# Designs tried in a protein design chat: VHH binders against Short-chain dehydrogenase TIC 32, chloroplastic (TIC32). Part 7

Target 1, 322 residues: Short-chain dehydrogenase TIC 32, chloroplastic (TIC32), of Arabidopsis thaliana (Mouse-ear cress) (a2rvm0)
Amino acid sequence: MWFFGSKGASGFSSRSTAEEVTHGVDGTGLTAIVTGASSGIGVETARVLSLRGVHVVMAVRNTDSGAKVKEDIVKQVPGAKLDVMELDLSSMQSVRKFASEYKSTGLPLNLLINNAGIMACPFMLSKDNIELQFATNHLGHFLLTKLLLDTMKSTSRESKREGRIVNLSSEAHRFSYPEGVRFDKINDKSSYSSMRAYGQSKLCNVLHANELTKQLKEDGVNITANSLHPGAIMTNLGRYFNPYLAVAVGAVAKYILKSVPQGAATTCYVALNPQVAGVSGEYFQDSNIAKPLPLVKDTELAKKVWDFSTKLTDSQSGESSS

## First folded at step 1 (VHH)

Design d5 (framework vhh_surovatamig_d1)
Fold by ESMFold2-Fast, scan of step 1:
Structure d5 (fold): chain B 322 residues (1-322), chain A 124 residues (1-124)
Amino acid sequence: as target 1 above (322 residues)
Amino acid sequence: EVQLVESGGGLVQPGGSLRLSCAASGFTFSSYAMSWVRQAPGKGLEWVATISYDGSEKDYVDSVKGRFTISRDNAKKSLYLQMNSLRAEDTAVYYCAKDLSEYFWQATGEFDYRGQGTLVTVSS
């Protein structure tokens, strides 16, 4: 059995690749950070951005893996500008060190692609004693964005080029806890659901982009912030645990699930395509504006997530909500 | 630099047993799921077994269930595979493998197996 998608208003579909959605786009002179750039769709995102002339800083936890990916991309894209820097999003100390080191390079920053994520892990606390999926998927990116925002503002002013912040979310944002965001119960192991915690972290990434949009417009700066779902991507996780079931599912999945080039398409579209110029506060799927969970339009909730995240990342307050 | 050193392979008759060991260094062993993968002559890599970071969860390919047992000693930074009731089809080079996960608790299914492996030969 084969399932097939139609093209949307952008001219692209669920089957479009990152190369197709950026075809004919000149990214020369732009500098991007891609978090989680050494695995999955992060690799393809880094490759395609570099193919279009973007200087890509690959922010990765495993720098050995990052170096090998960089070597592979340079073989495919001679002249690609790629740097590898260590970033562990589950550690606020690592995020602060990364931001400091990035600023020390003197590089501009046009594109911030908050791509990294973990999914459906057992209940774990980060080094900062915060539930690991919330800490890694949302809080680390929230802090990274906050620390690099001044560099992005300076870059947009000096280059006269629009800056873009891209938050990777998921369709799982629809399947958060019943109350949406559990501010008082982030670290509550007794009521923890791995999938609902994942959904909560991804819901917060949409709300973060929406609140960023409001603040960037109030500041009058030429920077946009959008969120997206990259699509359900074919992975090798099934081969990891049950190869017979994984083979059976994989035979069907290749007709339903996206390949890695298709999975990177929406990210590259939002980051680089001229059709997205001036677009901010939108949720994208299959390289098209899509309708997220209605809850993300609640501006009071977006502000509450912003304030909660600010408090948890504030090195001076010492407070955290449980 | 990740280093994985496998040992314990050898020639054994069908129905025999072997215990494979892997000594790990260059990463925080207790933070990663670990796997055994194998490659028979002229064939591709096949996943055999995985153990969670704390040893509480274990998974096996169906052909070895009930015959093989994966275990780990986080204090010694060592991974083990107890192989019982060996069959001719189990003949392969066995590698221990670290998941290439960018984050501790995320399994990617992509493996770092930088050791030379250990050869297991089961004659019929």
Scores: ipSAE 0.000, ipTM 0.225, lowest interface PAE 10.7, mean pLDDT 84

Design d6 (framework vhh_surovatamig_d1)
Fold by ESMFold2-Fast, scan of step 1:
Structure d6 (fold): chain B 322 residues (1-322), chain A 121 residues (1-121)
Amino acid sequence: as target 1 above (322 residues)
Amino acid sequence: EVQLVESGGGLVQPGGSLRLSCAASGFTFSNYWMSWVRQAPGKGLEWVATIKQDGSEKDYVDSVKGRFTISRDNAKKSLYLQMNSLRAEDTAVYYCARDYGSSFYEYFDYRGQGTLVTVSS
């Protein structure tokens, strides 16, 4: 049946939907954070996790958009457990505030889905004076993960359930700068490429999951960390294309691009499917383990990204409640 | 240098109208989706309306549908928001924003000081 997208070892393909890859899975008793949950595949990720009984905390930049999405999901999934909380990943202060407020709720945390991201913007600096794509896609999630890791460790121990950290990457991780990660030139406007900067941020998300895996195994904790490419998705397609290019892309979009339900499938598979139990340090595509750029296996580079990200996030004042 | 300068805000009675303007410079205005976002006193940022590069597509938050109209003039590098039937809950600082939204995250680049709209008797 070569007329259809080929199924991999998981039994799923590029055409599989988030509902299909989680069919028959009971997520009751699990609590998840989904960043960027009010837009695109984040909406579908939140919906499907809640459909499977997961308590979803939607971490969104715009809480009014988030409240509207929550209302729409509850209409589709009666009894869904959804909360909306403000998170601006481009601001380390916002990330620290979010983590503090989350811990104050007393909620457990089983699933951390680092889904949010921005793509191919002109050179801009975050509120913390760091190139915006690196700051938003990687550093914000790095800091969020660091601040919530103790909650995930206690939840895993108390619930006796595996915790999962899911980092959204992209096939664009293959199209980073020639050197991979430009540590000394992260803020260099003169050599900035919007597409290469996007790829760099997504490469860092793969390296982050790999270094997390190493550290979690060394600590002997029941938490996994994986990265993935969700596929090219039709939602908001053409937003930055000129009218003529948008028409040309639109004509072929249905043949090469995933629907929103298909775009959320790999995320929901990695987050919830029993087939992924005990799997850590892997890169997924189309709900299957896939081969990433070989550079991500460089443990020295992964450690360097970790140390660089630690230094950048530690230079900001943290909350000291005493 | 990217600059967005908002104007047209003021004090207006419930049921009144205002037209906001945004003058853009430092970038190719016609290449970007543009949005209006607002921040009410003590609240977070709320997306209000967005418009495609050529003006062919427009979207609004439900609370303003039928009352607000977004438009643009690419030759003048200007964005507009016509606000009719204003309500007390529309009281906010309004910002003109360049839209970088993706399939993963809504992100708006707003650089101006905003323009204050106060709806009160």
Scores: ipSAE 0.015, ipTM 0.408, lowest interface PAE 6.3, mean pLDDT 86

Design d7 (framework vhh_surovatamig_d1)
Fold by ESMFold2-Fast, scan of step 1:
Structure d7 (fold): chain B 322 residues (1-322), chain A 124 residues (1-124)
Amino acid sequence: as target 1 above (322 residues)
Amino acid sequence: EVQLVESGGGLVQPGGSLRLSCAASGFTFSSYWMSWVRQAPGKGLEWVATIKEDGSEKDYVDSVKGRFTISRDNAKKSLYLQMNSLRAEDTAVYYCARTGYDILTGYPEGFDYRGQGTLVTVSS
C-alpha cells in the first residue's frame, strides 16, 4: 500500500533497512563501540557498520554470545574488523574497567553507539544500589560517554573526522512519570511503575544528548550527539503472544512493526550517513528528524539530569555499601 | 493460569553447591526467555541469569559468572540453576521469572511473572 512507509526528508522511511540507509557510504578508517551488540538490533547495527568498513567493538554482557555473533558476522562479511569486550552497564565498576581496557588498546573512537537497554522490569537495584532501568539505560551510558569523551576528542582532532555519539531512546520517553524526571524518588519502590521508569530512563537519554550537544559546542569540538527511537521491532514478538493472538498480529505486523534490518536503520543512519554531518541535538525516527516530547527542549531540565548523573557517577558506589 | 514453582533451596556451607529447579505451567514454556532473580534479606530484587527460549544463549550477572550455570528442559517445562562455589553474599530468596527480551536493544525486558521463591542460605 502506497501510504505505508512513505519517505521523509532524508529519502528514507520506516521500511528502510540499515543496508539501504548506508548504501554507498564508506566507513573505512572509523572505529565504533556498540553497546548491547550481541542481540536484537545491536547485532544488525554491528553487522552493517562492519559491512561499510567500520572497525566495530562489540560491548556485551556475555562475551561467549558476543564471540558467536562475531563469528556469524565474519562469515557474512569476510574481512570484517570486530572485537568483543565485556560491558555490564548496570555496574559502574564494569563501565570503568571497560573504558580503561578500551583506552589500553590504543584504538581511536569515532562512533559511540549507546544502544543497550532493559525494559519494564519489576523494581530492582543495580550493583550500585540504583533503580535498574535508570542505572542501565541512562547512568551506565552517561558514565561510559564521560570516560571515553577525551578519546573521541583526540580522535576527531587527529583524524579530522567528525565524531558521533548516538543515544538510543524510545517512544516510551513520552510516558515517563508526571514530573518527567523524579530525581528525589529514583529509588522509591512504593511509587514505582516499571513502564514509567523505562520512559524516564529513555527521556534521560534524550536530555543527555541535548546537554552533551550544548557542552560540545561550547568546547568547540567536532563531535555531535543525537538521540533516536528505533521503532517497534518484530524480533521475538511471537514469544509474547498466545497462538491465536500471534495469528491475528501476523496478518498486519509487516505494516506496523519493523524487521531487525529495519530496526537498525535509524541507528546506522544517524551513526554513518553523510546527511547527518554537523547535525547535533536532534531526535530521529525512521531515519528522519522527528518531534520528541517538548519537555526535552527544557535546557534547565537537561542540565539537572547532567548534574544528577555526574553526582551519582562521581561517587565510590562500586565500593561496599554500609 | 501462569504458574512458576521453585524448589531446591536450603542451607549450605560456603564453597558448597545447590541446584535450583523451576516447574512452569499455564503457558508455552518453549516460547519464552526465562530468568533467575534473587532478593537478599532487606534488599531489592537482583537479576542473576537469563536463558534464551531454545537454550542457545545465556547471560549472567558478573558476581556469579563461572560459578552458576542456567539451563532448561523444554520437554519437561523446567528451568534450572546450578550454583557452585557458593558465598555468604549469595544468600537470598531465588525466583524463577518469565522474561521478555528488549527487542529494540537485546537486553532483558523485565518480568511479567515470577514464582513464590526458594530460600538459599549460605552460612556455617
Scores: ipSAE 0.006, ipTM 0.282, lowest interface PAE 10.0, mean pLDDT 84

Design d8 (framework vhh_surovatamig_d1)
Fold by ESMFold2-Fast, scan of step 1:
Formats: structure tokens, sequence, C-alpha cells
Structure d8 (fold): chain B 322 residues (1-322), chain A 125 residues (1-125)
């Protein structure tokens, strides 16, 4: 366990917090969208970005919950610029409405943080009849990014500032299906594995950032796209044990599992730290460039995921509950 | 659409009792651990109680242990919080919350991925 807490090339480690990795960074004048900003590491991401002067738009499923999180952040960061907007990533209609409403505000967009995610055990379908983890973790963010990319390009051009797209992935991307992405079997209940489906959605988030990087470079725009693993964060693990086992697990957890401030660190580092300027198409872990599954370097697979996602998110493809 | 709808809040005197209910829809309720969380006026969000998907394990914040009981009915897709011996400090908006799945291998999901609109509990004489 002597490896834990070692600092990488960035000067940061698995133990670094979001405040530490953004210390001394001035985000004033930047506007960010953080999806899933009312829970988990999304709350801390929104707080720390606002602490550094970023205008944060919290894209949340429940706006009452979001408003309460905003109130809590404003108490901790007086003068924070925060807005709450409704976004249900499992609904393409909700994603389209969000993008339309965002553009109607006239706000610039410098940072798009595709943070929201779910991990579900049983097979479930979204409102658009697509397997729920793939639909929520990948397709919703793919569509959101596609719809807001023109706003990011305009903002980058007019402000002369680099835009950044940050895709939250997971180490679970290594544990997708053996073929990687099961294009013809996304909705196949009979062969569904909850962990493999989660891994598949997170693998697609890495591939999306890589293909986006290629297209942004071809377009000559000053926008980067990166993916990351936020670290293993304890969610309910101890709650499912008896009191004696929970104590034993808790003693070990401090050496392996991250706190919420530590869990938001890599996201805030990639989104805001000057060390990441000009860096695109990279996978980050513990606020350092890390090696993802080699499959993500397959440019043909990344393009295939892009084309598949485009087809599913087109107005002539898929079904919406309206 | 995933929805959680709380009910049962109200005004109660110190020492009194209330039973909160949460109706869940749009997901397989029996496959998720569920929690109650609360927000007192002017304060941050506080976790109150958790129940495992099959009801076998329950956990509580120290301030409510022995006074509150969390339970669920998977057939009815409902979550409950029985609150006894209520104190002025229990005054808060109470939220039903769905917890992300945890595993011993990858624990990088959000702690609460959905919560309801809340139900107000006021403990006052």
Amino acid sequence: as target 1 above (322 residues)
Amino acid sequence: EVQLVESGGGLVQPGGSLRLSCAASGFTFSSYGMSWVRQAPGKGLEWVATIKQDGSEKDYVDSVKGRFTISRDNAKKSLYLQMNSLRAEDTAVYYCAREGYSSGWFLDTSYFDYRGQGTLVTVSS
C-alpha cells in the first residue's frame, strides 16, 4: 500500500483535492456546464469551479435539488455565479430542450463537463427505447455536446480562449464486452451484463473524446476534448455490511477509496488547470495522463462509435416519449 | 421517467411522530438501495438513513438512531421513514433518494443519482 498517495508528473496524486489542483487558478470570465451537478462529485466540481470564478450552469434532473445545492454553494462561496437548468440525459427530448434553452440565454460556453452517470444492475430502457446506461452515460452527452459545439466554437473564436470538453469515464471501461462495443446488441436483454454494459458506456465516452479531438483539430478550432477516471469513490459499500464488517471495511477504505473532494480533483484539473492547455485526446487519472485500454486508440472504432451515436441521436432515428 | 414523490410531512410538536412515504416510478425499484436525506433551513444536505435493495441492511445518522426507522415495500415501489420522538432539530425538507450501485471493484458512481421534490417537516410547539 506504499504506492498510495505518490505524486505524478503533474505534481498531484490520488489524494489531491479539487481545491488543491486548482489552487491559484483564475477562472473569472469562463462559463461552464456541469451535468449531474446536484449529486456526488458533480456538487464538488460545481463548487470548486465557482470558487475559482467560473460561471457554472448546473444541468440537473431535479431543479429543486439543484436549487438547494446552489444555495449551499453560495453560502460557502459568496458571489458565486450559478444557474440551475433541468437536464434528463436519459431523454433526447430533454437534451434538445436544454440545448435550445441554453442558447436562448445568450451565455458563452467555455467548459462542457459531461459528468453525470448511472450504474444500474438490471436491463432497462430509456424513454427513447435504448439500454439505459448507454443512453444516459454516452448518448445523452454525445447529443448535448453535438448541439452545443457551435456555441463553444463561437465562444472560443470571440474570446480567444481555449474551450474544453471533459468526458467522465471510469476504469470500468476496461471491463466492457469482449468485442468492446456491441453495436448490434445494445438492446439485447438476453446477453446483457450490468457491469459490461456500464463499461461499454464508459468506453464509448473515451472513444467519443478521441474522435471529437480528431474532428476539432481538422476544423482548426481552439477546443480540446479529454476523458478521465475520477477514482474509486465509496458509494454505499459500507452500508450493505453488518456493523462489525462495516468497521473492518472502513479501516481499509481510507487507503483505497477517494473522498468526494478527491473524486472531483481530476475533473477540475482537466477543466481548469493551465498544465492541460493544448492537451487533447488524452485519458486522465489522479490528475495525470494515464494509459487507457489500448482499444481506445483504434481510430476506426472511434469513428464507428461516432457514426452509430450520430444515427441514434438524429431526428429520423430512435423514438422519444415526446 | 424516473420519479420519486414524497408525502407525509407536516407540522408536529416536539416528541411527536410522523411517517414519510415515497412513491417510486420509472425504474426497477427492487434493484436499488434507497435513502432519506434532509435539508434544514439555511443548512446543507444531510444524509439520514439508508436501506439495502432487499431490505436486509439499514443504516442511520447517529442523531436519529433509535428514533427513526427506514423501511421499504418493493411490491408497492414505496420507501418509508417512521420518525418518532421528533426534536426541533429534525425540522427540514426530507427527500427520498435513489443510490447508485456500488461494487467492491468500481465505486465511481454518484452517491444519489435521483431524488424527489421533498416534503417539509416542521417540529414546533
Scores: ipSAE 0.007, ipTM 0.198, lowest interface PAE 9.8, mean pLDDT 84

Design d9 (framework vhh_surovatamig_d1)
Fold by ESMFold2-Fast, scan of step 1:
Structure d9 (fold): chain B 322 residues (1-322), chain A 126 residues (1-126)
Amino acid sequence: as target 1 above (322 residues)
Amino acid sequence: EVQLVESGGGLVQPGGSLRLSCAASGFTFSDYYMSWVRQAPGKGLEWVATIKQDGSEKDYVDSVKGRFTISRDNAKKSLYLQMNSLRAEDTAVYYCARGSPTEWLYSFGEDAFDYRGQGTLVTVSS
């Protein structure tokens, strides 16, 4: 009971909400992109950022759903600045189109929240013939970040405000394949495990933020990159029925599973809270710095994930992969 | 490009039967768990049934066990829900959805439920 409510060094806990961790923070003048903003914690992330004065660009697969979410947020937050743009992270063509259209708006970019994710049971390939969880959770966000990084650098210089890149990971990053990242077997159906592939994609999101931190520091730019676990979140569907949850945990679920406002808290904390100013290359849980799998401190592995992801994304449009 | 189109809803008396159909396009249907979910008037979404890719495993919410049967035809890219012994409590808009509750529970940002149809209304009334 008491352990689930314990506060960490930040003054926040697993029970803290996105509104609570951003209370009193003025985000006016900041512009953010939130991927997967039409569902789950993405909706709450967009709402709370807009509540704090941030101009939020909702990057969504379904623009009809996105438009409805925007309408609902504007009703709750009068004066909210929200735009909806189509983004399918499983398609490199969609990611490139999104980045091009974003740059064409002339909008600055202060906060890039790589929030979208999928967990799939069967082996599936993306439009680009890459295992779907790796392609969607990691590679799409890697390419999006790469394409928008120059806009973030320009924004940071001109505004004199810190830029922040936030990569959503999961505690599942601890439960990747035994070798961590299976570079030679990403597309091997015969050895595929859905949960291990999910964990692998989330491990890559931590490694990406760590390598990005190193490169941003080498470039001397005022941009940070961090990763986080949002907690186990009950979706709207799960609130009414989940056969495994109902049987396994009963009433205890209320102490273990986060509500959507609680699930968005760590993301909003890392994206907006002044306590995170200058913090980069860290893994967060429950709005506190937490200890990730030790493997993520392997700088050689982080560089290898970076190089592998670069090669897979650079072969499009005739770019050199060297 | 992903499309799911439901049909077969209507007005039926308590104790009656209906067969719902869902036609899928724009994705490899045989690679996905498929589900039926419903929303009763004034209530939220409730998961009803799920079927594995090959049809070998089926799960149901307790209130419909023994009354509803989920099935699929991968060659026709179609999902079905046979509803027997209907009750007033079954009155809802029924949606065909890609994925399963386990997948949706662990999805964040993008909801697998975004890949659902427009719904078909089932009204059970005398």
Scores: ipSAE 0.007, ipTM 0.283, lowest interface PAE 9.3, mean pLDDT 84

Design e1 (framework vhh_7z1x_3)
Fold by ESMFold2-Fast, scan of step 1:
Structure e1 (fold): chain B 322 residues (1-322), chain A 123 residues (1-123)
Amino acid sequence: as target 1 above (322 residues)
Amino acid sequence: QVQLVETGGGLVQPGGSLRLSCTASGFTFSSYAMNWVRQAPGKGLEWLSGISGSGGSTSYADSVKGRFTISRDNAKNTLYLQMNSLQPDDTAVYFCAKDTGYSSGWYEGFDYWGQGTQVTVSS
C-alpha cells in the first residue's frame, strides 16, 4: 500500500504512539471514564490520559487487576489521579450500579471512552439472555452512555469544556453478517458466526456514535461522538487479527500489527487532541479520519439500531431495586 | 517478560486422545485465569475453555463440553487441556491465552497469547 505507515492530514500515522499524538496537550481539569482499562490498549489509554493530567476512572470487570494497573501507572506517572470501579458490561444490572455509584461520587465527566470488548467467542448469552458479543461490546456501552449523558451535559455547561464520547470499533465492522445487523436473529445459535457477530457488534458501535452525533446536535450541547479502529495489536494477537497468519508471515506482521503504545494512539488522539475539537460523527483510523463501511451512513439503519438497543435496555429498568 | 509456551500437539487418529500443556513465566500464574482457544485453517478464533486462578471454576464451549478437560498446576506454572474423543473438525492450531483477571471471562479479552501448537486429527 502506498499509504502504509505514511502520515495523514493529522500529521500522525499507524506508527504514532499515544504519547506522541497527545504531546503538549494539557488535560488538567478533565475527568474520563475508560472501560476495559485493566487490559491491553485500555491500560495504555489510562496511562497516557493520566500522564496528560486527566483524572481517569478505570471501569473494570476485575477490580484486583484494576488496582494493580493503577499502582503501576502511579509509579510511572507520579501524581496521577486514578480511581478503580467495577463494571461488567455483559450485565445491565452492573452497568446501572456503576452509573449510580459514579453519580454518587459527584465527579464531573468530560470523556467517556467505550473501549472494552470481547472478540470471537462461541455462542453464549449474557446475564440478560442476549448474545454475549452484542451484549458486551454494544448494549453495555449503549446503556452506560445513556445513563451518564446527563452528567456529561451538566459538566460541559459548567466547565465550558467540550465533552467527548469515543466508541471503539474495529475493521471487523466491514465483515458483519451479509444483512449487516441481524435484529431478528441476534440470539440464533444455529446461524451464529463468532467473527461475524463480533463485526456486527462493532458495526453497531459506529452506528451508535453516528446517531448520538445527530441527537447531540439537536440538543444543542457541546458534546461530540466518534468511533475508531485502534489497529491490529501485536502484543495481543487474536483481538483484531489472525494469529496463525501472523506466525506464518512474521516479517510482514511487524509492519501490519501495532504495539500497545501504537494501539492506544487513535483513542487518545480522538479523546484529547485539539485537532478533534468540534469533530463529531466521524470514523478514525491511525489518528486520522478514515472511510468506514458505507452502510454506517444509512441514517435509517442508525436509528433502527438505536431503537432496538433502547428496547433491549429498557426491559431491564425494573432491576434498579436489586 | 510474559511468556506462554504450548506443547503436546501432533497427529492423532479420530476417536483418539491428546494432552496439551502451556508453561507460563513472567507473571504470578495463580493470580490469573487461563484459557484455551483454537483456530482451524481458514476460520476465525474459537474459545474452548477457561479456568480461574485457583482452578476452582471452569467453563467450556458447547462444542467441546464432555470431551475436553481444562486443569492447571500452579506449583509448576502449567495449564493443561485433556482432549478426548477427537474428531477431524478438531484439527486446528491451539493457543494458550492469559486472562486479564482472576476469573475466566471474555470481557476485556486476553492480554498475552502463546505461539500455538498444531493438532491434526486424521486417519
Scores: ipSAE 0.011, ipTM 0.269, lowest interface PAE 9.7, mean pLDDT 84

Design e10 (framework vhh_7z1x_3)
Fold by ESMFold2-Fast, scan of step 1:
Structure e10 (fold): chain B 322 residues (1-322), chain A 124 residues (1-124)
Amino acid sequence: as target 1 above (322 residues)
Amino acid sequence: QVQLVETGGGLVQPGGSLRLSCTASGFTFSTYAMNWVRQAPGKGLEWLSGINSGGGSTSYADSVKGRFTISRDNAKNTLYLQMNSLQPDDTAVYFCAKEDYSDFGTWEDSFDYWGQGTQVTVSS
């Protein structure tokens, strides 16, 4: 068997697994939140972080599923420190409740992994009357990050360890609407495209990490923010339930699509690997810095996404010290 | 709030037919892909068939292809499974499952809600 993905500057490739990219890394003393930790690559992300000694708080919509995943991980990683907490990213009220409950635990926060996402759904509005993909993939994580940022600042100062914020994006960020981000048409059902709306939400996750990087550097805090594409994962085809697409790519799918361990690799690399220390404002793919859509380098657009997202979330309730 | 209720199971002789129905409530049925899965005694879950939100795209497991037909009536919030040429090894509890829209789930995690199931027994 000779076929491997080509290795980049990190020494890793599209074929590398989460265990491989974190091999020899000691995460003991770190605490992480992983959103969407009861499904797909979120499960593998939680498992591998806990395998490396990280205390993982699994932020999940379904706590019964989360508890089951926790039990399975503890069987594989004896001594793993895992907690399950309810988080519905499509509800700003749920995000605020989660942040409040997290702070009440007194836990530090070193790693915030904004992993959860929904893809290519029909036009729907969240409980807050915002298009569901934008609301769930971007706004929920934006608000979560904003509410927990002071905890991360305190943790990095007290522990003298770098904090890391990891925003999951997608290669689909290249396939947003022609204008990039539709600030004035976010809720326009008549022009809605499920895939373009997905791309828009993921483009906003890259822009969020870039603007966050600028603000964190201005604040002089030891926290980085990066975005990434986890790769096309076999489970993603099941989400569409497009059997003809799955059949059409079936013969080559195993060469193009990543397994779940491979799909969690870039996230775990960005979250834990020492090679990423001090790196911020970068887009990663296959555990390497990659070139995103050039539009994400537009600092004015990144600021506009930040301001728009701030306005859609209560500035008072989610307020940090800037 | 989300409810899925399967009906139409029962006892049937080998070579017989049954039509299963799943009535959905508590969500906008017409916007979700739907699936049929089964669990035979002492075995794990087996995915059988899926249908997209509009009903125009369907898929089947090799074990049932050509014998089973999935369909839906969005006006009635109902999913169907027409089962023909039933065999003793089709004996199982049959479940209706609503798909989630998650980017990062496994097949088993892709379904937000499962019905209570309906028993199908193929007698020899």
Scores: ipSAE 0.012, ipTM 0.237, lowest interface PAE 8.6, mean pLDDT 83

Design e2 (framework vhh_7z1x_3)
Fold by ESMFold2-Fast, scan of step 1:
Structure e2 (fold): chain B 322 residues (1-322), chain A 124 residues (1-124)
Amino acid sequence: as target 1 above (322 residues)
Amino acid sequence: QVQLVETGGGLVQPGGSLRLSCTASGFTFDDYGMNWVRQAPGKGLEWLSGISWSGGSTSYADSVKGRFTISRDNAKNTLYLQMNSLQPDDTAVYFCARETYEFLGSDTYAFDYWGQGTQVTVSS
């Protein structure tokens, strides 16, 4: 119940906004990357981080849309430090180009917010011939994180400030395929379920954050990794209805779904709130630590996902022409 | 151009059954997965069930598993939800929705087209 959600141990609830969960927090001197920053809660995440003094690099698929969003944020937050860079997470080539271009800017990196995602699409293969939801939601972010980790380690060491990696997951991580992760059937169109494939990609995002936490602790670096469910938000529904129906649906949605400010709250809380300092390997919901599917505590499965993702991201993208 | 129209709702007594239909037009129906979602009074949207483009794979929310059955007829461009053992707490507006592959940046129901909904009321 969105209207009647109670506050948790953090002092926040499902109704808390991104501004409320970051109130009084000074993010000046921090630099963040937010993937998917031109749509949905990515826009509000970028706005609130910039409002708190964070230099935000908006990693977006469409740079024209990203530039317009940047203009709108600057109107609301004069003096905001925002940059727009192209990133198509469904393309390993695009991810590698983004990481190379980011490093060439010389910018530090304190916060990596793996926010972008797609949900419940028909069976499609990425440019790299991998099922599109797994490729976009998990592999693209896995590769991005791997390529930028050295920059985050250098930034943490030089700034003496904790780095944070935030993986957006979903309650749908509970509803993956019966085997959990289909290593041998990732591209099997005949048994594909759009909802289960989404759940699988989001389960892998939780497992990735958990394995990353283990490796960061072994390396002795001051960087945390956490996963979260942002809540159910209806951001694009109205534009696909006829005008009269869109007005009616929009009016109802205001009262019973999380607003965009509420949907960005858990992400901004995990990324910026001092209450999360030193916290790593946790799953968050409604700006509180929550209980994930028990399967995510399987360290052998987390390592298998890591190894599988490493193998796929080290492979040559596309087809070789004769 | 794209339209989804739900029918089959109405008033039913507890323990009764209803079959909802959703007729699709304006796109190639068998290229898309389809879903059923409901909204009870004073609550948010609840995803109920999904079916792959071919009908070869189905999934259900725990609240309806064993009572509801999703199916599709690609020749008729129609999605179905067979609802059995209906209870007063199944009272809701029921929507059919087409899947999308648009980048969301949020945990939304990733559906690009929705029907207008059909009311189901379970009461004596």
Scores: ipSAE 0.015, ipTM 0.222, lowest interface PAE 7.0, mean pLDDT 84

